# Ledger of designs, part 18: VHH binders against Tectonic-like complex member Mks1 (Mks1)

Target 1, 127 residues: Tectonic-like complex member Mks1 (Mks1), of Drosophila melanogaster (Fruit fly) (q9vym3r434to560)
Amino acid sequence: KRVSLLLELQEGQNFENPNIHVRYYLKAPANTFYEGTPGVDTMQGATATCRNAGDWRSAHLGHCWQVTLLLEEQHHPADLLHLYFEVISIDSWQRERCEGYAHYAIPLTSALPTDSIRLQCIRPLGN
Below, E stands for the ipSAE of ESMFold2; O stands for the ipSAE of OpenDDE; V2 stands for 0.75 times the mean of E and O plus 0.25 times the DockQ between their complexes.

## First folded at step 17 (VHH; framework vhh_8pnl_2)

Design w4 (from v3 with T28E D54Y T101Y D103S; at its last look DockQ between E and O 0.07; V2 from the best seeds 0.00; counts 0 for: pae O 12.3 > 2, grease 26.9 > 24.2, placed apart)
Fold by ESMFold2, look of step 17:
Structure w4 (fold): chain B 127 residues (1-127), chain A 118 residues (1-118)
Amino acid sequence: as target 1 above (127 residues)
Amino acid sequence: QGQLVESGGGLVQPGGSLRLSCADAGFEFSIDAMAWYRQAPGKERELVARISWYSSTYYADFVKGRFTISRDNAKSTLYLQMNSLKPEDTAMYYCAASRGYYSSFDYWGQGTRVTVSA
């Protein structure tokens, strides 16, 4: 079975620093295969940097892409596609700083909501 | 007080493989990014590969799919699997770590030597 996902990172909200972008990584479950276009990797990437983050509480990212996965007969419906996000700011010295991490898991065998999903970012702290 | 300790270096023939490890111990905070750098005799230190907390990776162009960086956050260990080694890979390999920045590393190990020679 073929599954095509149209994904959009619409915005990030309430980050401390301006000039943010988001790096993403998708991890497919067992018994699935990524179907790619030459020269394009849709299982990971980054958005463009948003100028107005932090100052106006919303960074409008508008990054849209499509991922196609092939599910084998052995694919178990409880196995999820995992989406990982890293929110990164760039300071005036061009240093990249991690503002936080987010994660979301989706099933590949059921319909997804058409409404936007909000994810809370966290940052691991020491000990 | 924190320490980065590399291991796994050695002498290997061209086409061979090595797996480098870097143990991260003694830091009182979480490490956001880790990296492998190398310095060959007579050359400046250069980035080999970098990995984030969620395992997003970057590789220098000269790696060309031959090396794989990974990390085990539960064991506080960074790895570099090096395959298809060439004489030009001969260098001292260093583990590096940062908190909060991906392009700036403040914590470094002492290095492990890799020699690729017929």
Scores: ipSAE 0.000, ipTM 0.319, lowest interface PAE 10.8, mean pLDDT 74
Fold by OpenDDE, look of step 17:
Structure w4 (fold): chain B 127 residues (1-127), chain A 118 residues (1-118)
Amino acid sequence: as target 1 above (127 residues)
Amino acid sequence: QGQLVESGGGLVQPGGSLRLSCADAGFEFSIDAMAWYRQAPGKERELVARISWYSSTYYADFVKGRFTISRDNAKSTLYLQMNSLKPEDTAMYYCAASRGYYSSFDYWGQGTRVTVSA
């Protein structure tokens, strides 16, 4: 079975620092295969930088991409596609700072939400 | 089941260099992020550097370009190259690994001691 997902990172909220972008990594579940286009990896990537997201304003990301997975017969519905996000700011010295992490898991055999989902961004302790 | 084992600590003069290593001893899952922490006597444990699965790095303000965190996936080893060491860098250095879905570091090594003294 072929499953194609259209994903979008819409915005980040409540960040102190400007120049926000989001890096993401998708972990495919067991008994699935990523179907990619040569030269294009949609299982990982990053948004463009939103330069005016500081002072607790919203970072409008508008990053959309498609992921296609092939499910083997042995695929178990409980095995989820995991999406990992890292929010990164670039300071005045061009140094990257981790603003936090977020995570979401998607079932590949169930109906998907049609509404936007809000994820909690968790900042590392000591950061 | 998995374990982190640090090495490379020791005594060094101010301005000297050390390279710390952290060996991944058989985690059965992917590590999403790794970090070096340190704890000096009488002080709280503090983050030194962090590296994510996407190879993004973060350094504490006190590092000031002196340290470099890196990861060799083939060797399942995390490194901290420390240059221009100062006496205030004296501490027990710990390797940490984060697994799962959040930013917490759930796995820790036993630490390796770094002493910077003239």
Scores: ipSAE 0.000, ipTM 0.216, lowest interface PAE 12.3, mean pLDDT 87
ESMFold2 (binder alone), look of step 17: mean pLDDT 80; pTM 0.820

Design w5 (from v3 with T28Y S30T T101R D103S; at its last look DockQ between E and O 0.03; V2 from the best seeds 0.00; counts 0 for: pae E 15.2 > 2, placed apart)
Fold by ESMFold2, look of step 17:
Structure w5 (fold): chain B 127 residues (1-127), chain A 118 residues (1-118)
Amino acid sequence: as target 1 above (127 residues)
Amino acid sequence: QGQLVESGGGLVQPGGSLRLSCADAGFYFTIDAMAWYRQAPGKERELVARISWDSSTYYADFVKGRFTISRDNAKSTLYLQMNSLKPEDTAMYYCAASRGRYSSFDYWGQGTRVTVSA
């Protein structure tokens, strides 16, 4: 059984620093397989850098990608696809700063969300 | 975690060339950015060159086209090709890696010494 997810990181809001991009890492349950292409990893990656995002403005990211999961017939309904996000700014010295982290879990047996989802970022200590 | 190991330093005459290598071993996640820094005795560390996972690069102004940063992801290796070396390039050269951490790179090698002298 194949489940295709079309994902979009639309925007990031309310960050102080400019030149924002988002890194993502998806974690699937051990009983889940996914389609892969050599040299392409749909389970992790990063968006392009959005200029002019700082000063509490909205960063339009517009990053879309597709993940295809192959579910075994004996899948567990409580199994979740976990999405982890790290919001990164790049200063004029090419130094990266972590602006925050976010997490979202997708149930593999539920209908896809019809509305956009807002995630609250948490800044790690010592950033 | 993982470790960074530099090699390729040595003594070279002005105008000569060296290629520095940095082996990236044992990391459990994709390292997003890698860089070369240098530090001469009594001076602060300074960025030499930076490369991101998407292959975008940045070079300090003093490089002026003399150095080239590259990485071979299949061999997990970062390189710095240094040409037209000058005595002021004499320093310890450090490999650094980061995954979006604020204010500094979190992973550093022990350094390899480059000496440019007649």
Scores: ipSAE 0.000, ipTM 0.119, lowest interface PAE 15.2, mean pLDDT 68
Fold by OpenDDE, look of step 17:
Structure w5 (fold): chain B 127 residues (1-127), chain A 118 residues (1-118)
Amino acid sequence: as target 1 above (127 residues)
Amino acid sequence: QGQLVESGGGLVQPGGSLRLSCADAGFYFTIDAMAWYRQAPGKERELVARISWDSSTYYADFVKGRFTISRDNAKSTLYLQMNSLKPEDTAMYYCAASRGRYSSFDYWGQGTRVTVSA
């Protein structure tokens, strides 16, 4: 079975620091195969930098991409596609700082939500 | 947590030059903009120059092209090149940092004294 997901990173909210962009990494579940196009990797990437973010203003990202997976017969519905996000700011010294991480898991054999999902961004201790 | 440390102040004759430095001692948060302020005896602290993340700069009217604010990202250091110094430039010069683009400058160094006298 072929499953194609159209994903969008819409915005980041409640960040004090400016120049926000988001890096993402997708981990395919067991008994699935990523269907890619030569030269195009949709299992990882990054948004553009939103320079107008900061001071708790929303970072409008508007980043869309499509992911296609092939599900083997042995695929278990409980095995989820995992999405990992890292929110990054860039300071006046051009240094990248981690603002936090977010995670979402998607079932590949169930109905997907049609509304936007809000994820909690967690900053690791020490940053 | 972090600290700004100014240096480069001193005594100079009118028409002389000084180069002030401000070292970022390691803020744990992102700094968006930095600035130089000065305060002369009996006067209010006033903005001299500002540099933002996008490298845009602002200079006070009294600068009149005599000063240049710049930064070295590799050294995490802010500079103020001051040329054609005048006695009225005598003041304590402070480095300041702002976390957000629209935030005020809330982080300050201890200052470095500049004296312009014949």
Scores: ipSAE 0.261, ipTM 0.707, lowest interface PAE 1.5, mean pLDDT 90
ESMFold2 (binder alone), look of step 17: mean pLDDT 80; pTM 0.821

Design w6 (from v3 with S30T D54Y Y102W D103S; at its last look DockQ between E and O 0.31; V2 from the best seeds 0.00; counts 0 for: pae E 12.5 > 2)
Fold by ESMFold2, look of step 17:
Structure w6 (fold): chain B 127 residues (1-127), chain A 118 residues (1-118)
Amino acid sequence: as target 1 above (127 residues)
Amino acid sequence: QGQLVESGGGLVQPGGSLRLSCADAGFTFTIDAMAWYRQAPGKERELVARISWYSSTYYADFVKGRFTISRDNAKSTLYLQMNSLKPEDTAMYYCAASRGTWSSFDYWGQGTRVTVSA
């Protein structure tokens, strides 16, 4: 069975540095194979850097892409597609800084929500 | 059950270099974050470096640019390049991994010993 997902990273909110972009990575569950175009990897990527001057609390990203997955006959409904995000800011000295990470898991056999979802970013414990 | 296996430890002179490797095997889930910890005799275990699946890194202050953590997600292998080694770097070095958490490591290797002495 083939499942096509259209994904959009719409915006980031409440980051202290306004110039952000998001790096993402998709991790498919067992018994699933992604179908890709040669030279194109839809299971990872990055958005352009945000330049949204009109909404000080919200950085507009507007990044869309499509992923097609082939579910093998042994695919289990409880196995999820995992989405990982890393939010990167760029300061006036052009230094990149990780602002945080986010994670979302979606089922491949159930209807997906039609409304936007909001993910909370966290930083790992250090030192 | 999945296992983490460290290698690359040994004896080096001060100022020398070592590269540690950690391979994962037998996990039924994808490892999300990995880290190196160390423990010297009589001290508590301490974080050396951490790397996310998407290559965001953190280093303990004592590293001071001498060590580099890296990760090959396709080969499921974690590395620590250690340069300019000092006697105080002598310790047992442990590989750690997590699933679904960013601050809690539930999977640990058996460790590899690093000794820095003349």
Scores: ipSAE 0.000, ipTM 0.123, lowest interface PAE 12.5, mean pLDDT 71
Fold by OpenDDE, look of step 17:
Parts: sequence; C-alpha cells; structure tokens
Structure w6 (fold): chain B 127 residues (1-127), chain A 118 residues (1-118)
Amino acid sequence: as target 1 above (127 residues)
Amino acid sequence: QGQLVESGGGLVQPGGSLRLSCADAGFTFTIDAMAWYRQAPGKERELVARISWYSSTYYADFVKGRFTISRDNAKSTLYLQMNSLKPEDTAMYYCAASRGTWSSFDYWGQGTRVTVSA
C-alpha cells in the first residue's frame, strides 16, 4: 500500500530570539519504505530562516513537503510515523542555538486530522 | 534489555582534557537521540550536550565551544570530548538515550565521575 502525506510547517510562536528555522527528521515505522531518491529526501530537512521572528513574534515558516511511504503487508497499524522537530535560532555571531524540540506521531492506516495541530516546543533543562 | 555504560572520567588539572565514552550495550532498537548530562554535588542535573539521529547537536551555554559530542554508529558509542576543563566542570557525567520521544530520555547510564582540580 502506498501512503502519501502532504505536510506543512506553518509557524512557530513565542520565541525570544530572531532568525528562526526548524529542522525536522521523520522516522518511518517498521515494515515500511520511504519512496524517493537521495537528491529529493523528504524524510529530513529544514525550513527557511524567518528573520522577522523574535521578541515573541510569530515565525511564519510556510514550509510544505510531501512524503510517500510504501507499507508492506506485515505493517502493523500501531506502528506510527514519527516526526521530530528542532527549532533553531541564529544569533548575531552566526551561531545556531537550540530553542527547543517538538514531536508528533502519525498513524499511516487511520484517518488523519485535517485541522492544524499545535505542538509544544520543549527546551531541555539547562537552557 | 539495553544498557548504557560510561567511561573515561577521572582527575584532571584545570585546562586539561578528557574524553568520555558511552557504550550502547544490547539495544535492539533505533535510538532517536543521545545526550550527556552532569550533576555536581548539591546541584540539579543539567544538560551538557545533545545529538540527534541526524547528528544535529546542541550544547549548553556553559560549554562555550569547549566540548564536542559525537557518535560512532559502527562502534555503538557516544563520545564527549572535553577540552579546557574548569573546576566548575566537576560532576558526575551521565549518558542518556531517547526512543519515541524527542525531548525526553528513557535510558540512563550509571555515570562517570569527572574531577577538575589543581
């Protein structure tokens, strides 16, 4: 079975620092295969930098991409597609700073939500 | 089933270097992220460095370019190269591994002690 997902990172909110971009990594579940080529890897990537973010203004990302997975017959519905996000700011010294992490899991054999989902961005202890 | 085993700690003079290792023993699943934490006497545990599956790294502010976190998948080992060590770096250093949740860690080692003293 072929499953295609259209994903969008819309915006980040409530960040102090400007120049926000988001890196993402998708981990396919067992008994599935990513359909693509190395030159068009949609299982990981990054948004453009939103320079007008910061001071708790919204970072408008507007990043869309499509992911296609092939599900083997033995794929179990309980095995989810995991999406991992890292929010990064770039300071005046051009150094990258981690603003936090977010996570979401998607079932590949169930109905998907049609509305936007808000994820909590968690900053690790020590930041 | 799996276990994290730290090594490489010890006594070192200020300005010295240490290289910590964390061996991944027995995990049969993919680790999403790994990290080094430390806990000094009388203080809370704090994040030192984190590395994601795609080798994206994060460092605490106090690191200031002195430490480098890296991973050797072939050896199933996590490293922390610590240079320019300071007395305030004295702590028990713990290796942590995350699965299923990007921002939390499910597995911890027993720790390796680092002492920086003249």
Scores: ipSAE 0.005, ipTM 0.216, lowest interface PAE 11.2, mean pLDDT 87
ESMFold2 (binder alone), look of step 17: mean pLDDT 80; pTM 0.814

## First folded at step 18 (VHH; framework vhh_8pnl_2)

Design x1 (from v3 with R50T T101P; at its last look DockQ between E and O 0.01; V2 from the best seeds 0.00; counts 0 for: pae E 17.5 > 2, placed apart)
Fold by OpenDDE, look of step 18:
Structure x1 (fold): chain B 127 residues (1-127), chain A 118 residues (1-118)
Amino acid sequence: as target 1 above (127 residues)
Amino acid sequence: QGQLVESGGGLVQPGGSLRLSCADAGFTFSIDAMAWYRQAPGKERELVATISWDSSTYYADFVKGRFTISRDNAKSTLYLQMNSLKPEDTAMYYCAASRGPYDSFDYWGQGTRVTVSA
């Protein structure tokens, strides 16, 4: 079974510090393969650095990428694609700070969601 | 919280050069942009130059290519290289920092005095 996902990081809001980018890491279920091109890793990456602006300190990320997975025909509903995000800010001295983490799990069923999802970004203690 | 500490001021003849330094003495929060200001006796404080997080710069009209703002990230130090100095450049020079792209410069050093005189 071949499943193709078009993913987009659209926007970040209300972060304390400006100049943010998002790093992402995808974890596929067991016995899952992904189609790749040599030199291109679709299972991890990062957005460009974006300025925060407006009343909500919005960062318009506009980062899209495609992931194609090869699954067994009899897929277990409990098998999820896990998306992990880290939001990072950069300051004038080029110091990076972690603004927080977010996570989302996607069921790899025939009916994939098409609507945008808002995730809560959680800052670790001590930051 | 930290502070900004300027140095490098002094007496110089017209046409001479100075390099000012501004040390970031331990700010614990992010700084988005830094700037140099100056205030001559009896005049208002005026902007000299700015440098943003991405190293983009701005210079006041009176600079006319004579001054260069730069930074050393490893040393957390801001610089102002001043060449072809004129008597009208005589002023107290201050470094300043801003936390955000749309914020004013709210953090200031104590200043370093530059005197240009024959």
Scores: ipSAE 0.721, ipTM 0.896, lowest interface PAE 0.6, mean pLDDT 92
Fold by ESMFold2, look of step 18:
Parts: sequence; C-alpha cells; structure tokens
Structure x1 (fold): chain B 127 residues (1-127), chain A 118 residues (1-118)
Amino acid sequence: as target 1 above (127 residues)
Amino acid sequence: QGQLVESGGGLVQPGGSLRLSCADAGFTFSIDAMAWYRQAPGKERELVATISWDSSTYYADFVKGRFTISRDNAKSTLYLQMNSLKPEDTAMYYCAASRGPYDSFDYWGQGTRVTVSA
C-alpha cells in the first residue's frame, strides 16, 4: 500500500531571536519503505531562513515537500511516522542557536486533518 | 495514563556527581521523547536536557558539558549523569515524556531533590 504525504512548514511564532529556519527529520515505522529519487532525501531537510523575524514576531517559512512511503501487508495501523523539528536562529555574528524543538507523531492514513497543526516547541535555556 | 518515577537525587558536595533515573510506570504505549527539567525554590521550572527516540539530544546552555542525558529503551528508563555539580544546581529535578501530537511534554514525574552544598 502507498501513502503520499504533502507537508508544509508554514511559520514559526514567538521566538526570541531573529533569522529563523527549521531543520526537520522524519522517521517511518519499520514496516515501511521510502520511495524516492536517488540523491533526493525528503526524510530530512531544512527550510530557508526567514530574516525578518525576531522580537517574538512570526517567521514565515512556507516550506513544502512531499514524501511517499510504501507500507508492507503486515503494517500495524498504530505504527507511527515521527516528525522532529529543530528551530535555529542565526545572529549578527553568524552564530547558530537552537531556539526550540518539537516532535509530532502521526498514523500513516489519508484521513489526516487538512487544517494547520500547531506544535508547541520546548525552548532550551541559554541564548 | 501512566506515571514517571524519578530516583537518584540526594546531597552531594560541589564537584561531585549524581546519576538520576526516571522509570516509566503504567504506560500502555511507547514514549517518543523524554526530558529533564529542574526547579529551584522561588524560580520557574527550566529545561535541562532532552532526548528523542533516535538518541538525538539537546542541552540547556548552563549545562556546559557537565550533564549527559541518556535512555535505555529496553528498560524504558531515562538517565541524567550529572558531573562537576555546583551549588547553583540545587533544585527539584523532574522527568518528562511526550507521546504523539498534543503537547511536547505531557507526562511528568513528582521529582527528585538534588542538593549541592559546601
């Protein structure tokens, strides 16, 4: 069975530092296989940097991509696709800082909601 | 709905070490990410470290390489190795866990106390 996911990272809100981008990593359950083009990895990546955020404003990211997975016959419906996000800022000294991280786990079904989903980030202390 | 149980806290001299443990209990589902938080009296709770299912870790800046978070998935146990302890590390230490799409960390323990004194 084939599942195609269309994903969008729309914006990040309420971060302290400017120049925000998001790195992401997806992990599929054991009974799935990634279907893709050689040399293209849609299970990991990063958005472009939004340079006009900062002072707790919204950062518009607008990053879209597609992932296609093949599910084996014995795929258990409770097996989850895990989505990990790391929010990174770049300051005027060109230093990268982790502003926060988020995690989301979903069942691999076409019944996922089409409305935007908000994830609460955990902000590390320091910077 | 399960519960997290912390252990390993205690009194230690500056420069000493402790290893905190957090065992899950009563959960009927897997835990995808775990974290340690701390709260000193009169202060707000603050993140110490987190670990994801793939063993990716994040540390608060004040850790400065002194603490190491780790996780034994077979035993469902989270650890925090704390070295070079300072009096400023005195706090109640809490274990937290997350599952699924709700909040990042929606399961919490009752805490274990760490006291660092001269």
Scores: ipSAE 0.000, ipTM 0.096, lowest interface PAE 17.5, mean pLDDT 68
ESMFold2 (binder alone), look of step 18: mean pLDDT 79; pTM 0.800

Design x2 (from v3 with F29R R50T R99Y; at its last fold request DockQ between E and O 0.71; V2 from the best seeds 0.00; counts 0 for: pae E 8.8 > 2)
Fold by OpenDDE, fold request of step 22:
Structure x2 (fold): chain B 127 residues (1-127), chain A 118 residues (1-118)
Amino acid sequence: as target 1 above (127 residues)
Amino acid sequence: QGQLVESGGGLVQPGGSLRLSCADAGFTRSIDAMAWYRQAPGKERELVATISWDSSTYYADFVKGRFTISRDNAKSTLYLQMNSLKPEDTAMYYCAASYGTYDSFDYWGQGTRVTVSA
């Protein structure tokens, strides 16, 4: 079975620091294979940097991409596609700061949500 | 909150040069942009130059290529190289830092005085 997902990172919200961009990494579930095009990797990437997105203002990311997975017959519905996000800010001294991480898991055998979802960005302790 | 400390001001003759420095003594919040302002006696504080996180710069019209704003990331220091100084450049020069506000800056240094006189 062939499953294609159209994904979009729309906004980052409530970040104190400016110049936000998001890195993402997708982990395919067991008994699936990523269908890629030579030279193009849609299982990981990053958004452009949203300038002046600090002071708790919304960062409009507008990053859309498509991912295609091939599901083997042995694929179990309980095995989810995992999306991992890292939010990063950049300051005037060109220092990157991790603003936090977010995660979302998608079942590949169920109807996909058509509405936007809000993910909680969790900042690790010690930052 | 943090502290900005300017230095490098002094007395110079017209046509002379000065290099101002602004040391970032530490901020708990990320700085988006930095700037130099100046205030001449009896005048309002005015923007001289800005430098953003991506190294993009802006200069006031009166600068006309005479001043250069730069930074040393490793030293967390902002600079203003001022060449071809004129008497009308006489002012207190202030360093400023912004957390991302479009029209204003959040932190200011104590200032360093520049006097251009024959």
Scores: ipSAE 0.623, ipTM 0.847, lowest interface PAE 0.7, mean pLDDT 92
Fold by ESMFold2, fold request of step 22:
Structure x2 (fold): chain B 127 residues (1-127), chain A 118 residues (1-118)
Amino acid sequence: as target 1 above (127 residues)
Amino acid sequence: QGQLVESGGGLVQPGGSLRLSCADAGFTRSIDAMAWYRQAPGKERELVATISWDSSTYYADFVKGRFTISRDNAKSTLYLQMNSLKPEDTAMYYCAASYGTYDSFDYWGQGTRVTVSA
């Protein structure tokens, strides 16, 4: 079974530091294979750096990509595609700071929502 | 809480050069942009140059290629190279930094004096 996911990181909200980007990593279940274009890794990547602005401190990322997974017909209903996110800020000295982490799991057997989802980030202590 | 510390000012003859430095001490937040401002006696403070997180620079019209803003990321130090100095460049020069989503600079140094006279 071939499942294509169209993914978009739309925005980041409420981060104290400006100029953020998001790194992402996808982890597929053990019984899945993915189709890759040579030289392109759809299972990990990063957005461009975007300035958060306005009263809500919203950074508009607009990063879209596609992942195609090949699922065995015998997979368990609880098979999940795990999405891990790390929000990074960059300052004028080119220093990177981790602003937070987020995680989301997608059931590969159910219809995905067409509405945006909002993830709460966990901030590292002391950063 | 942090502090910006300027240095490198002094007395110089017209046509001379100075390089101002601004050290970033003890900041805990990411810096969005940095700038040099100046204030001549009895006048309002005016922007000289800015440099942003993406290395974009801006210079006031009166600079006319005489000044160069730059930074040393390893030392967290901002510079202003001033060449072809004129008496009208006499002023206190201030370093400033912005951390937030505001369009204004939030932190200022104490200033360093530049005097251009024969």
Scores: ipSAE 0.012, ipTM 0.396, lowest interface PAE 8.8, mean pLDDT 75
ESMFold2, look of step 18: ipSAE 0.000; ipTM 0.249
ESMFold2 (binder alone), look of step 18: mean pLDDT 78; pTM 0.795
OpenDDE, look of step 18: ipSAE 0.618; ipTM 0.847
ESMFold2, fold request of step 22: ipSAE 0.000, 0.000; ipTM 0.072, 0.280
ESMFold2 (binder alone), fold request of step 22: mean pLDDT 78, 78, 78; pTM 0.793, 0.794, 0.793
OpenDDE, fold request of step 22: ipSAE 0.211, 0.618; ipTM 0.624, 0.844

Design x3 (from v3 with F29K R50S R99W T101P; at its last look DockQ between E and O 0.04; V2 from the best seeds 0.00; counts 0 for: pae E 19.9 > 2, placed apart)
Fold by ESMFold2, look of step 18:
Structure x3 (fold): chain B 127 residues (1-127), chain A 118 residues (1-118)
Amino acid sequence: as target 1 above (127 residues)
Amino acid sequence: QGQLVESGGGLVQPGGSLRLSCADAGFTKSIDAMAWYRQAPGKERELVASISWDSSTYYADFVKGRFTISRDNAKSTLYLQMNSLKPEDTAMYYCAASWGPYDSFDYWGQGTRVTVSA
């Protein structure tokens, strides 16, 4: 079975530091295969950097991409696609800092929400 | 070394305007960023606005377009234009500057007092 996901990172909100971008990594469950074009990796990537995101302002990211997965016969509907997000700020000296992480898991065989979702970020311990 | 000297504070009625200035005295190095902070009695010091060496600016949400930060590098002066002042803007206002590779402000002025009351 072939499943295509259209994904969009619309905005990030409420971060202290400016110059925000989001890195993402998708982890497919067992018995699925990534279907893609050589040289193009839609299972991971990063948004463009948004200026003026700091001081609790909203950052418009607007990053849209598509992922196609092939579900094999052994795929169980309860096995989930995991989406990991890492929010990164860049300071005036071009150093990257992790502002937080977010995670979301979705089923590949069920209808997805039609509304935007909001994910709460957690800050890594020791940063 | 150098020091930052604030001026322009005072007593104004609600709805009034003030322009704060921060003069660079005795500094010999280029700055990376400058900012205005404020501290009301019994409260934490909070960022009001900042401006980077490339003229990028940041404003706290409570500014709501009422304040404008600017910098005149030829005069080594940082400004904060404050319009539509409210009693909650009453605070000591501080100028800060950063020269290092770090995201902290290393140098602070003595502050200038702004009081908004009828």
Scores: ipSAE 0.000, ipTM 0.066, lowest interface PAE 19.9, mean pLDDT 72
Fold by OpenDDE, look of step 18:
Structure x3 (fold): chain B 127 residues (1-127), chain A 118 residues (1-118)
Amino acid sequence: as target 1 above (127 residues)
Amino acid sequence: QGQLVESGGGLVQPGGSLRLSCADAGFTKSIDAMAWYRQAPGKERELVASISWDSSTYYADFVKGRFTISRDNAKSTLYLQMNSLKPEDTAMYYCAASWGPYDSFDYWGQGTRVTVSA
């Protein structure tokens, strides 16, 4: 069966350093194929760099992309699409710092969620 | 801890040029923006020029195209090229750096003196 997902990275909040962008990597279940166009990889990418602003140090990312997966008809409910995120800041010397990681797993069922989800970004030790 | 160290000041005749340098001596924190300030005797410190993370720049009205702020990321050095210098440009020039997503400058150098006189 064919499953199309319209994904959006909307906003980052409360990061220590300004000027953040988000890199993402998607991992599909076994025996899953994705439709692609030559030169276009929908399974990984990055947002533009955004200035943090306001009381919540909000970065409005506004990054949308579509992923189309081809699954077996007898797809197992335990098979999830994994989304991995890395938040990165950049400073005046063009030094990049990892602000943290986030993860979300999407069940590829007939009823996909439509609401926004807030993820906790976890900073690695030593940063 | 890091510090900002200015150099390049000196005595120059009106119409002359100077190039100021500001070395970032080991700041580990994120530097969002950098700037040059100046303070003449008996006057308040004033902003001369600034450069942001995305290389956008600001210049004070009195600069009028005479000065250029730039940076070398590989050398962690900020520059101020000053051309067509005037006696009223005589001042102590300071390098400044801001941390975080705020507009305030948090770090200052000791300054380098520029004297423009015939």
Scores: ipSAE 0.666, ipTM 0.871, lowest interface PAE 0.6, mean pLDDT 91
ESMFold2 (binder alone), look of step 18: mean pLDDT 77; pTM 0.784

